VHH binders against F-box only protein 17 (Fbxo17). Designs and how they scored, part 35

Target 1, 286 residues: F-box only protein 17 (Fbxo17), of Mus musculus (Mouse) (q9qzm8)
Amino acid sequence: MGARPSRRQMTEARRLALTKLPPELLVQVLSHVPPRALVTRCRPVCRAWRDLVDGPSIWLLQLARDRSAEGRALYALAQRCPADADADADADGNRHDEFPFCALARFCLRAPFGRNLIHNSCGEQGFRGWEVEHGGNGWAVEKNLTLVPGAPSQTCFVTSFEWCSKRQLVDLVKEGVWQELLDSGQIEICIADWWGARENCGCIYRLRVRLLDEYENEVVKFSASPNPVLQWTERSCRQVSHVFTNFGKGIRYVSFEQYGRDTRSWVGHYGALVTHSSVRVRIRLS
Short names: E, the ipSAE of ESMFold2; O, the ipSAE of OpenDDE; V2, 0.75 times the mean of E and O plus 0.25 times the DockQ between their complexes.

## First folded at step 13 (VHH; framework vhh_lunsekimig_d3)

Design k01 (from u06 with T100N; at its last look DockQ between E and O 0.90; V2 from the best seeds 0.83)
Fold by ESMFold2, look of step 13:
Structure k01 (fold): chain B 286 residues (1-286), chain A 121 residues (1-121)
Amino acid sequence: as target 1 above (286 residues)
Amino acid sequence: EVQLVESGGGVVQPGGSLRLSCAASGFTFDDYTLYWYRQAAGIERELIASINSGGSTNYIDSVKGRFTISRDNSENTMYLQMNSLRAEDTGLYYCAAEFNPEEWKGMKDYWGQGTLVTVSS
């Protein structure tokens, strides 16, 4: 007996040794495992491990380790406004959803506070993720001629000589922000968009962002209706932003709706350009 | 039935003035952004002036200082005061109102029939 165990044998022996731990210590050990590995690798080991991964304790320990101001605020809020079992039941109705049943697990896996919730924000994937209504010659996607700060891709959507419209519906609960967290009064929803006109043609741009309840009824609205761009001798790139706060209870969706056209009625894509659209969620710290 | 009806067009000499009106029926202007467009012979229709619901105005350079867009929401009417008219101002003038539907799609403009302005001696 002096042969070194193979990688598979060592992994199996290590897993078996861990199954002997009291549940309290096992929870602590598993809480150091990355969220995706917990779901895909640890959960199938045995019933005891499955029960721990499906429960809240491991995920609460992961939240507690973020010692930043945001992390401490989130942990306190998660304890004060815990996810209800009924909220997860509605989220589980989506069978093609790859996320686990527990709301805390979904939050840890999706990490909604760490990213832009708008998919395909610059048109780098064509129109994937967007509902589109074409006017004139319709929407197109083009490369940016000037850098847009912070954009994940230097591409944009461009409109035509009749109104072009597009929308993305963000399901905050599916992205991991459980309903009780949304209802807590401590959540801000930050939206932004970047738009501009072509050098030789003016444009009209509109933005409407609506916070919707679970029935998709409008509860809160932000609209931007800047004056048309009629003097377009210089390239321009402009940002619109808004922070929703104090929006009350029952919000579930963000409807991000964009509109554009030109001012000269030119065939082709001479209308408003839009890119780097964003929806971000954060904890209010003040 | 939504309609926009322009009036006040006609023939004037260079340097003259005209006041165009646009009356709405079937809807109320109150929350609408309103527009005047001009179409000269051989040219595509172009936006020349706008006024938003808050009264903020915008103009293309060639009419700035000579034309004034205004609105009277109590009479459901928009105006374009045109002073110091030039031969190049000749064309059809259209009013338009920006329709924003409750749904995310269906954005469009309502258009009038146009009123002719001829600047000639």
Scores: ipSAE 0.760, ipTM 0.919, lowest interface PAE 0.8, mean pLDDT 86
Fold by OpenDDE, look of step 13:
Structure k01 (fold): chain B 286 residues (1-286), chain A 121 residues (1-121)
Amino acid sequence: as target 1 above (286 residues)
Amino acid sequence: EVQLVESGGGVVQPGGSLRLSCAASGFTFDDYTLYWYRQAAGIERELIASINSGGSTNYIDSVKGRFTISRDNSENTMYLQMNSLRAEDTGLYYCAAEFNPEEWKGMKDYWGQGTLVTVSS
């Protein structure tokens, strides 16, 4: 009764067998491995595997498998992506890149398309991820007064009797959208925000979303200035949305800026409610 | 220096009319949303009317049909026509201009000193 090789021995034997494959075939095989597993399980196997995972070849094959119109468009752009990951070295040589991966690897790992790039959009984690300026009694987090459709949490940020401001700066490249992709002219940035007032107190709400270059200079701006919601108006949640198209080259950041206050100067948190903020990136089909 | 100066307040009998003016200096408010607030004795300041840069107006229910907010960009002046005044309209009236700075911080309103409106028999 021959001792069945232990699962470990089989995995090691399989690993050894795979290491004998020509690099071209190995790339094909590895391209079927999920992105996270490539990095966490395959990359540490040996130097040769590391080099393959760090290179664009595996990731290009992964992208090529999406035969949708969007996938084809993305693949076409990906083929033009420079192999050198080093382009994101800040001028000061500080490789802030958590991952020494090529841009395509980062894209596949972060999967930015369709993902909400705003963190803590409903305040379920307090003010984590937000830069906040407090007016009056400052911002607070509360439960939604009404159901906000599609929100990951039924919480909201609430402003006070003086202008409260908050911002989140989204680094699109860090989120996986490589610079050449942004500069391709085929990318759309979709923004949305939900806001409202208390029934017993009106509010003023403002949204400003700025696309910024690598130096944080404003390139394009969207501003929404809805009329104030006055006291005893309908408790309806309102939405503001915009799509940035053809925003040119050199965009790096999205500055998502929200402003609110009440209309009654009441002590406490009676100002504008904001929640379910979103920044999403998509590819436009030419 | 940015300044807003209210004028036109005074004493009026119930049912009377007043026209308030808010003259801006140090800036052009063409692109600004402008507001009238009032503060009655012992009560917090309340927004009563707004006019945006596009001329869209909004009013609290208590002044609807009686008050009219308007702006003259050529004169850099905002107005509040108040008709059918009531005792409850008594208060200090402030004009405000919403300031949106270039940076994300520093949202504020420019305020005038206020003009007193007294509706009494």
Scores: ipSAE 0.859, ipTM 0.957, lowest interface PAE 0.4, mean pLDDT 90
ESMFold2 (binder alone), look of step 13: mean pLDDT 80; pTM 0.784

Design k02 (from u06 with T33A; at its last look DockQ between E and O 0.89; V2 from the best seeds 0.80)
Fold by ESMFold2, look of step 13:
Structure k02 (fold): chain B 286 residues (1-286), chain A 121 residues (1-121)
Amino acid sequence: as target 1 above (286 residues)
Amino acid sequence: EVQLVESGGGVVQPGGSLRLSCAASGFTFDDYALYWYRQAAGIERELIASINSGGSTNYIDSVKGRFTISRDNSENTMYLQMNSLRAEDTGLYYCAAEFTPEEWKGMKDYWGQGTLVTVSS
């Protein structure tokens, strides 16, 4: 007696067919799934799929599809980093993460290249993500009076009549730039900041960006110490930028440290304005 | 203890000259940005001249061409040469040194006690 399978039976047969694929073919199929869906939808399907998502093969295939010069350079480095899940476990090999991702998985999920790794770069979320030290009347956040090119928000931080300081610590490894990639000699860390003075009050602005090791000790430093703005009619935004290269092994953090004050000692927020702070990572090609 | 001590203030006729000195103890000037501030009666203290560690100088418009800031790191001393003095230059003159700590926080200036300059006919 012959009968056609129902729609529900056909859907279940398709699920069974996918789980029965040889591992080599399953890896190819899963490599076309976006990273977030791999970890949230594919990983829970069965142990075989979980093992593939937790291993490096799917992620290497995804990285290999970028045939640009940058993608090929990254792929060569990714092949040298067979991330071991046990490398991130405690002394007994236990993992405490709901999603125990290898280094390549984290890179694909976080997509750190080309992205600004500074959170809340313009003060659009107040001081969220920043450690602050208030001088005088402290830091404030306000709307930009002058357009800052390329800023994701037209807001800025402003300082007062005594030194105001703030810092953001970027954990490059947690952003997906695994340690062997950082140690490869083939990456650059690009930083930038925008600053200015109020028209009617001068300012002093300082920037210090430090590359730190895993123990948070300073290894490399860049400092910008422009001359104070003393002219009454100064109404321009200025950019400071720097590219760290050849910084050696062992770097993990970027400490992005900003400082400002006024020159007239006026109560209120008449000091240096800062906004559109950035830390970006890229692979060097030459 | 860190100290900055100004000297060289006094009473001078309009058109006259004075040289202010700022001597540091407890630290060396070598890598510090250094400043002269002026506080006239009824006005908040204002930055009038700066010199960075590399010797680059900056001045407010009212003192350009008349005042010269300089530093002698071997003597741990900063100077302000004031020529063509005017009554409006009367005030307390403070030296300051910009201290950047090894930590990200604690940024401050070291200040002197001030030296009085009076320009009177």
Scores: ipSAE 0.783, ipTM 0.928, lowest interface PAE 0.7, mean pLDDT 87
Fold by OpenDDE, look of step 13:
Structure k02 (fold): chain B 286 residues (1-286), chain A 121 residues (1-121)
Amino acid sequence: as target 1 above (286 residues)
Amino acid sequence: EVQLVESGGGVVQPGGSLRLSCAASGFTFDDYALYWYRQAAGIERELIASINSGGSTNYIDSVKGRFTISRDNSENTMYLQMNSLRAEDTGLYYCAAEFTPEEWKGMKDYWGQGTLVTVSS
């Protein structure tokens, strides 16, 4: 009765067999491994595998598999991506980059396209991820008064009787959109915000979204200044949306800024409600 | 220094009319949303009329059809024409200009000192 080699021995034998493959073939094989598994399981195997995972070749092959129009457009841009991960070294040499991966690896791992890049967009985690300035009694988090379609949580941020402000600064490169991709002219940044008022109290709502360069200088901005919602108006949630197109080169950050207050100077949290904020990146098909 | 100065308040009989003015100095309000608030005795200040930079206006229901907010950017002055005044319109009227800061922090309104409107028989 021949001892069936243990699952460990079979995995080790398979690992050994794969290590004997020419690098070109190994790249092909590894390109079929999901991004997270490449980093967590394949990269630690040996130096040779690490080097392959850290390089662009595997990731390019992964991107090439998307035969959609968007995938083809992305692949074309990816082929021009510089291999050197070091482009994000801040001038002070502090490699704060959590991941020693190439830009393509980061892209594949973070999968930024179509993902909402705003964190805690509904306030389900309080004010985590938001910079906040409190007016009056400050911001609060509450349950939505009405169902907001598509929201990941039915909570909202609520303002007070004085201007409340909050901002989230989205680092697009950190989210996986490499700089050359941003600068390609083929990227669109889609923003959206849901807002409303209480039935018994009006509100003023403002949205400002700024695209910033690496130095946090404003390059382009979108501002929404809807009319105040006055008392006893319809409880309907309102949406503001905008798409940044052709925003030029050098964009690094999205500053998503929300402002609100009430119209009746009531103590408490009777101001504008905001929720389900989103920043999404997509590739434009020429 | 940014200043808003209200004028035109006074005592009127029910059914009368007043025109309030808000003159701005120290800044141009061309790109700013402007507001009229009022505060009755013992009541919190309430927004009664707004005009945005584009000239779009909004009113609370109680003043609709009676009050008209307008702006003259050339004179840096906002107006509130008040017709068919009622006793309930009595209060201190404030003009406000919304200030959007360059930074994301510091959103505020500039306020006038207010002008008193008294509607009494």
Scores: ipSAE 0.867, ipTM 0.962, lowest interface PAE 0.4, mean pLDDT 91
ESMFold2 (binder alone), look of step 13: mean pLDDT 80; pTM 0.787
ESMFold2, look of step 14: ipSAE 0.700; ipTM 0.885
ESMFold2 (binder alone), look of step 14: mean pLDDT 79; pTM 0.780
OpenDDE, look of step 14: ipSAE 0.853; ipTM 0.955

Design k03 (from u06 with F99Y; at its last look DockQ between E and O 0.89; V2 from the best seeds 0.83)
Fold by ESMFold2, look of step 13:
Structure k03 (fold): chain B 286 residues (1-286), chain A 121 residues (1-121)
Amino acid sequence: as target 1 above (286 residues)
Amino acid sequence: EVQLVESGGGVVQPGGSLRLSCAASGFTFDDYTLYWYRQAAGIERELIASINSGGSTNYIDSVKGRFTISRDNSENTMYLQMNSLRAEDTGLYYCAAEYTPEEWKGMKDYWGQGTLVTVSS
């Protein structure tokens, strides 16, 4: 049997065989490829494939295959509230990306629904992803003794004898929830946090979660100010949660701001313990 | 200038009563959570009572039923009514107000200088 194909010949032969498919079949075939492979391996094959990956059709087919109530609602909403194609352009209307992606592609790549948009939610990576302000002896990270439901790690942040603050800013658009989707009136933003006191020292815990516009101005706020824990004899977790709905147009960021301290001014880390902070987005179901 | 000034401390017999006041200047109490702390000699101070902006109160067990925290937002003043005083209640009493900044950073308490309560004899 004939000569062995070179590396370039094998790549070219695969590329040509697939590019001979009718466009409607190619779209169907590519819609089964995982999103990262679509943008890293399929998009560079030829102009026809690039145009398909840069357009909405492949990504809409991927969304359509989720036949759950949530998936059907998302598919319908994506069709009614399409992203503005010009939103990815710079101030002059030019794109300086070698691999531009449409909003549906970014949504599929980032998969923002059904996951926690807070990174390093339990301190398993130290303070990575958090802006911190240390009071007293500052924040620390430690392993906690009790199970927190749904937590990806059995670690927590702990505060000291003066207010410790930390904040994470979630960019919903960067996470794949394009602005028209956010503005649709059909998106809910769910937040939660878990906190508690040490057994032998009370604590004070505060949470402020703000929805911000593109200029980082506050539009909507939720605050939790539970009573201080003054005599806590068992380390355990408590949950605070809230669902933002009907928040109007123009929201882009979630500012997740948490605060803690002790009630006895003890040197060291005897203040509020905080873990498993979360921000999740979902489709409102009618 | 933000300032908290305690008053009403003094010497009292066991079983007696005192009323402490904390007046604010340079800010209004309206949206603040307010605190009373107690510090005995040689011991770190501890939170003994709190009252939030909605009027909800919280006390350590050793003062429940004897002490009452209250606030009068129209006079920008907080109170601690102390009844059935005991020798263990002797100490320096501080008021504090929890300041939540407009930015995410800068959370702090404003503190008074303290007023001395001595329960003797």
Scores: ipSAE 0.745, ipTM 0.913, lowest interface PAE 0.8, mean pLDDT 86
Fold by OpenDDE, look of step 13:
Structure k03 (fold): chain B 286 residues (1-286), chain A 121 residues (1-121)
Amino acid sequence: as target 1 above (286 residues)
Amino acid sequence: EVQLVESGGGVVQPGGSLRLSCAASGFTFDDYTLYWYRQAAGIERELIASINSGGSTNYIDSVKGRFTISRDNSENTMYLQMNSLRAEDTGLYYCAAEYTPEEWKGMKDYWGQGTLVTVSS
């Protein structure tokens, strides 16, 4: 009764067998491994595997498998992506890149398309991820007064009797959208925000979304300045949305800025409610 | 220096009319959203009317049909025509201009000193 090789021995033998494959075939095999597993399980196997995972070849093959119109468009752009991950070295040589991966690897790992790039969009984690300026009694987090459709949490940020401001700066490249992709002219940035007022107190709400370059200079902006919601108006959740198209080259950041206050100067948190903020990136089909 | 100066307040009988003016200096408010607030004795300041840069106006229900907010960009002046005044309209009236900073911080309103409106028999 021959001792069945232990699962470990089989995995080691399989690993050994795979290490004998020509690099071209190995790339093909590894391209079927999910992105996270490539990095966490395959990359540590040996130097040769690491080099393959760090290179663009595996990731290009992964992208090529999406035969949708969007996938094809993305693949076409990915083929033009420079192999050198080093392009994101800040001028000060501080490789802030958590991952020594090529841009395509980062894209595949972070999967930025369709993902909401705003963190803590409903305040379920307090003010984590937000820069906040407090007016009056400052911002607070509360439960939604009304159901906000599609929101990951039924919480909202609430402003006070003086202007409250908050911002989130989204680094698009850090989120996986490589610079050449942004500069391709085929990327759209979709923004949305939900806001409302209390029934017993009106509010003023403002949204400003700015696309910034690598130096945080404003390139293009969207501003929404709805009329104030006055006291005893309908408790309706309102939405503001915009799509940035053809925003040119050199965009790096999205500054998502929200402002609000009440209309009654009441102590407490009677100002504008904001929630379910979103920044999403998509590829436009030419 | 940015300044807003209200004028036109006074004492008026119920049913009377007043026209308030808010003159801006130190800046042009062409692109600003402008507001009239009022503060009655013992009550917090309340927004009563707004006009945006596009000329869209909004009013609280208690002044609808009686008050009219307007702006003259050429004169850098905002107005509040108040008709059919009531005792409840008594208060200090403030004009405000919404300032949007270049940076994300520093959102504020420029405020006038206020003009007193007294509606009494």
Scores: ipSAE 0.883, ipTM 0.969, lowest interface PAE 0.4, mean pLDDT 91
ESMFold2 (binder alone), look of step 13: mean pLDDT 80; pTM 0.790

Design k04 (from u06 with N52T; at its last look DockQ between E and O 0.94; V2 from the best seeds 0.82)
Fold by ESMFold2, look of step 13:
Structure k04 (fold): chain B 286 residues (1-286), chain A 121 residues (1-121)
Amino acid sequence: as target 1 above (286 residues)
Amino acid sequence: EVQLVESGGGVVQPGGSLRLSCAASGFTFDDYTLYWYRQAAGIERELIASITSGGSTNYIDSVKGRFTISRDNSENTMYLQMNSLRAEDTGLYYCAAEFTPEEWKGMKDYWGQGTLVTVSS
């Protein structure tokens, strides 16, 4: 997880002095505070500060600071496809969820464009975050024998002599990509996976990634069905990837579904190896 | 009920040829990846050939150039043409069809009962 977040400590006197600023200047000042400190330290100061943190203005200013091509495109898009700040608050008011802030705040806090949305992508936390179906001797986790470029951990999942399946369901809205942004036509969803076979035992690997609506009905699908890897081939480590674009309105979830087995029915874990699975979201720049 | 039935097995001399068939009932092959597996005495069942719905084929090295997998979707049948047969090709030959579920779980193969191929003097 890396470094702890740092928090500036505000004094009572400084907070009181700042509450006398015109609202336009207060918004500019608060927009320089890191997102987590805004919600934990600034929001409780007074009603005026709470109203600003609960509204869109400071979060839009934070987005505007990213002067890269991607940041400018996101800011322009956020203005054209604004998050409905009250829609999530209404849902939270009737049902508690783990992230009870407006959609722009959720975006800034979760930073979905800056990270892999697949949790535990290499198995370093066992099966945490994955729904699994064990075939044969089931899934196992082991250390990579071949370096996988860019993986956050050199571990992988391995399958057995009967089909093993696992999947992760990514809720893009809860990860901070608000629905109007998803519906804008300017969002790309990038997926990747790394897979291979053990030396001396072939494998069968399948990947299915589906974009689902709010009812979890399939709207868009990508499938990879490579030919079986033969047991006598050299050790292999292969990447599959795909970019979903132009997927229309109403997408909410990504279902990332992996399947593997061996080709020789050997007791043990000699089937397909998978690791470094990813789902990433970005703005289309053209 | 899904059923696969192999046929065409028998006794053949080394160097001979044999053609296996696998007919499906209860489903159509159209979108399925199809497989031939072989199980020799005392050995686990192993994949020897595959064919995708698009017709792309793959073989283990020991049969490559000697065996040919093919499919006829209009007859709902898969074939394995076996040439230049050797004693080590003796075994039960199973066809299989890969079933990908609508849900993420339940991935399985449909299997036939097997047809025996004996290569002997």
Scores: ipSAE 0.697, ipTM 0.894, lowest interface PAE 0.9, mean pLDDT 85
Fold by OpenDDE, look of step 13:
Structure k04 (fold): chain B 286 residues (1-286), chain A 121 residues (1-121)
Amino acid sequence: as target 1 above (286 residues)
Amino acid sequence: EVQLVESGGGVVQPGGSLRLSCAASGFTFDDYTLYWYRQAAGIERELIASITSGGSTNYIDSVKGRFTISRDNSENTMYLQMNSLRAEDTGLYYCAAEFTPEEWKGMKDYWGQGTLVTVSS
């Protein structure tokens, strides 16, 4: 009765067999491994595998598998991506990058396209991820008064009787959109925000979204200044949306800025409600 | 220094009319959203009318059809025409200009000192 080699021995034997493959074939094989598994399971195997995972070749093959129009467009741009991961070295040489991966690896791992890049968009986690300035009694988090369609949580941020402000600065490159991709002219940045008022109290709501360069200089901005919602008006949630197109080169950050207050100067949190904020990136088909 | 100065308040009989003015100095309010607020005795200040830089106006229901907010950018002055005044319209009327800061922090309104409107028989 021949001892069935242990699952561990089979995995080790398979690993050993794969290490004998020419690098070109190994790249092909590894390209079929999911991005997270490449980094967590394949990269630690040996130096040779690490080097392959850190390089662009595997990731390019992964991107090439998407035969959609968008995938083809992305692949074309990816082929022009510089191999040097060092582009994110701050001027002071501090590699703040958690992962020494190439830009394509980061893209594949973070999967930024279509993902909401705003964190804690509904306030489920309080004010985590937001810079906040409090007016009056400040911001609060509450349950939505009405159902907000598609929201990941039915909570909202609520303002007070004086101007409340909050901002989230989204680093597009950290989110996986490499600089050359941003600069390609084929990227669109889609923003949306949901806002409303209490039935018994009006509000003023403002949205400003700024695209910033690496130095946080404003390059382009979108501002929404809807009319105040007055007392006893319809409780319906309102949406503001905008798509940045052809925003030029050098964009690095999205500053998502929300402002609100009430119209009655009431103590408490009777101002504008905001929720389900989103920043999404997509590729435009030429 | 940014200043807003309200004028035109006074005592008027019910059914009467007043025209309030808000003169701005220290800045041009061309791009500003402007507001009229009022504060009755013992009541919190309330927004009663707004006008955007584009000229879009909004009114609280109680003043709709009676009050008209307008702006003259050439004179850097905002107006509130108040017709068919009621006792309930009595209060201090404040002009405000919404200030949007360059940075995300510091959103505020510039306020005038207010002008008193008294509607009494």
Scores: ipSAE 0.870, ipTM 0.963, lowest interface PAE 0.4, mean pLDDT 91
ESMFold2 (binder alone), look of step 13: mean pLDDT 79; pTM 0.780

